# Ledger of designs, part 2: VH-VL binders against Regulator of G protein signaling 22 (RGS22)

Target 1, 129 residues: Regulator of G protein signaling 22 (RGS22), of Homo sapiens (Human) (q8ne09r852to980)
Amino acid sequence: KFSDLLNNKLEFEHFRQFLETHSSSMDLMCWTDIEQFRRITYRDRNQRKAKSIYIKNKYLNKKYFFGPNSPASLYQQNQVMHLSGGWGKILHEQLDAPVLVEIQKHVQNRLENVWLPLFLASEQFAARQ

## First folded at step 4 (VH-VL; framework fv_tezepelumab)

Design t7 (from Tb6 with heavy chain D101Q T104E)
Fold by ESMFold2-Fast, scan of step 4:
Structure t7 (fold): chain C 129 residues (1-129), chain A 118 residues (1-118), chain B 108 residues (1-108)
Amino acid sequence: as target 1 above (129 residues)
Amino acid sequence: QMQLVESGGGVVQPGRSLRLSCAASGFTFSDYGMHWVRQAPGKGLEWVAVIWYDGSYKHYADSVKGRFTITRDNSKNTLNLQMNSLRAEDTAVYYCARELQWYEFDYWGQGTMVTVSS
Amino acid sequence: SYVLTQPPSVSVAPGQTARITCGGNNIGSYSVHWYQQKPGQAPVLVVYYDSDRPSWIPERFSGSNSGNTATLTISRGEAGDEADYYCQVWDSSTDHVVFGGGTKLTVL
């Protein structure tokens, strides 16, 4: 289970390394950066703004989320775009939490349904020590 | 097979208007964003405008903003460009282009020539 | 506004490798697409997202993108490769598509 990985530091590190060896670390990095954003209190507005800009520049304004190897289908990418209010809002404004949470859901879905099963069946998981 | 066929080009005087059309066939038109790209005689490619698959978003190059309007009719598989207040510098071959995923153009029409002269 | 710089022309001998560069500030942070245009014809997508190829494009075409320079590489050049080549990015800061000025490839 994915939640079990989040609560076990050694298992999480083995999963992270597995993803790196398969050139697929971006999914976990994106999920983690959005999770960090979600844990910044609304009272720390400057930190939330800086983190959202970082996430936008790293995952949205390049070919990761809106690209051919996206965790979201083309249809889902378009739905996220509409949810955000369009490209102008994504590119020039702070992204709000609902948009980032929606992105995180698509990333988590691929982590849970594609990468985690592959990891659990891998030689790397069997050898984990 | 996929095809994009432009029409509506011609010779027009400065300050006048032209409407370009692009007829799409061989793919599900309503699934794709569409663009207009132009090329002045002997010059390079210049992006003009984009419209998303459902028409909900449109954007324009600064040189044409406020003068050109991009529209689409998914029931007829057509893309349109309404060009108002034409200037000599709008003289170019105008291509319609299909956006494969995000601003990369995998299919182009043959182009239609627009000449703005006195 | 963002600017892409290409050499006006590149020459290659038949059978040799041609390299066409596309310069841009921090272009490695953009996704670069490449188009081939022959006289009197519409452009054709030859490389997209830095290094991917459409299925109808020969393996001889490849791309790379890092730092301030993207490169289109055409191995085993042949007469049929003579064309103008354009690089292209989407500038996220302005939501504009930007094309390079084009490079004329001559195979002699």
Scores: ipSAE 0.008, ipTM 0.569, lowest interface PAE 11.1, mean pLDDT 85

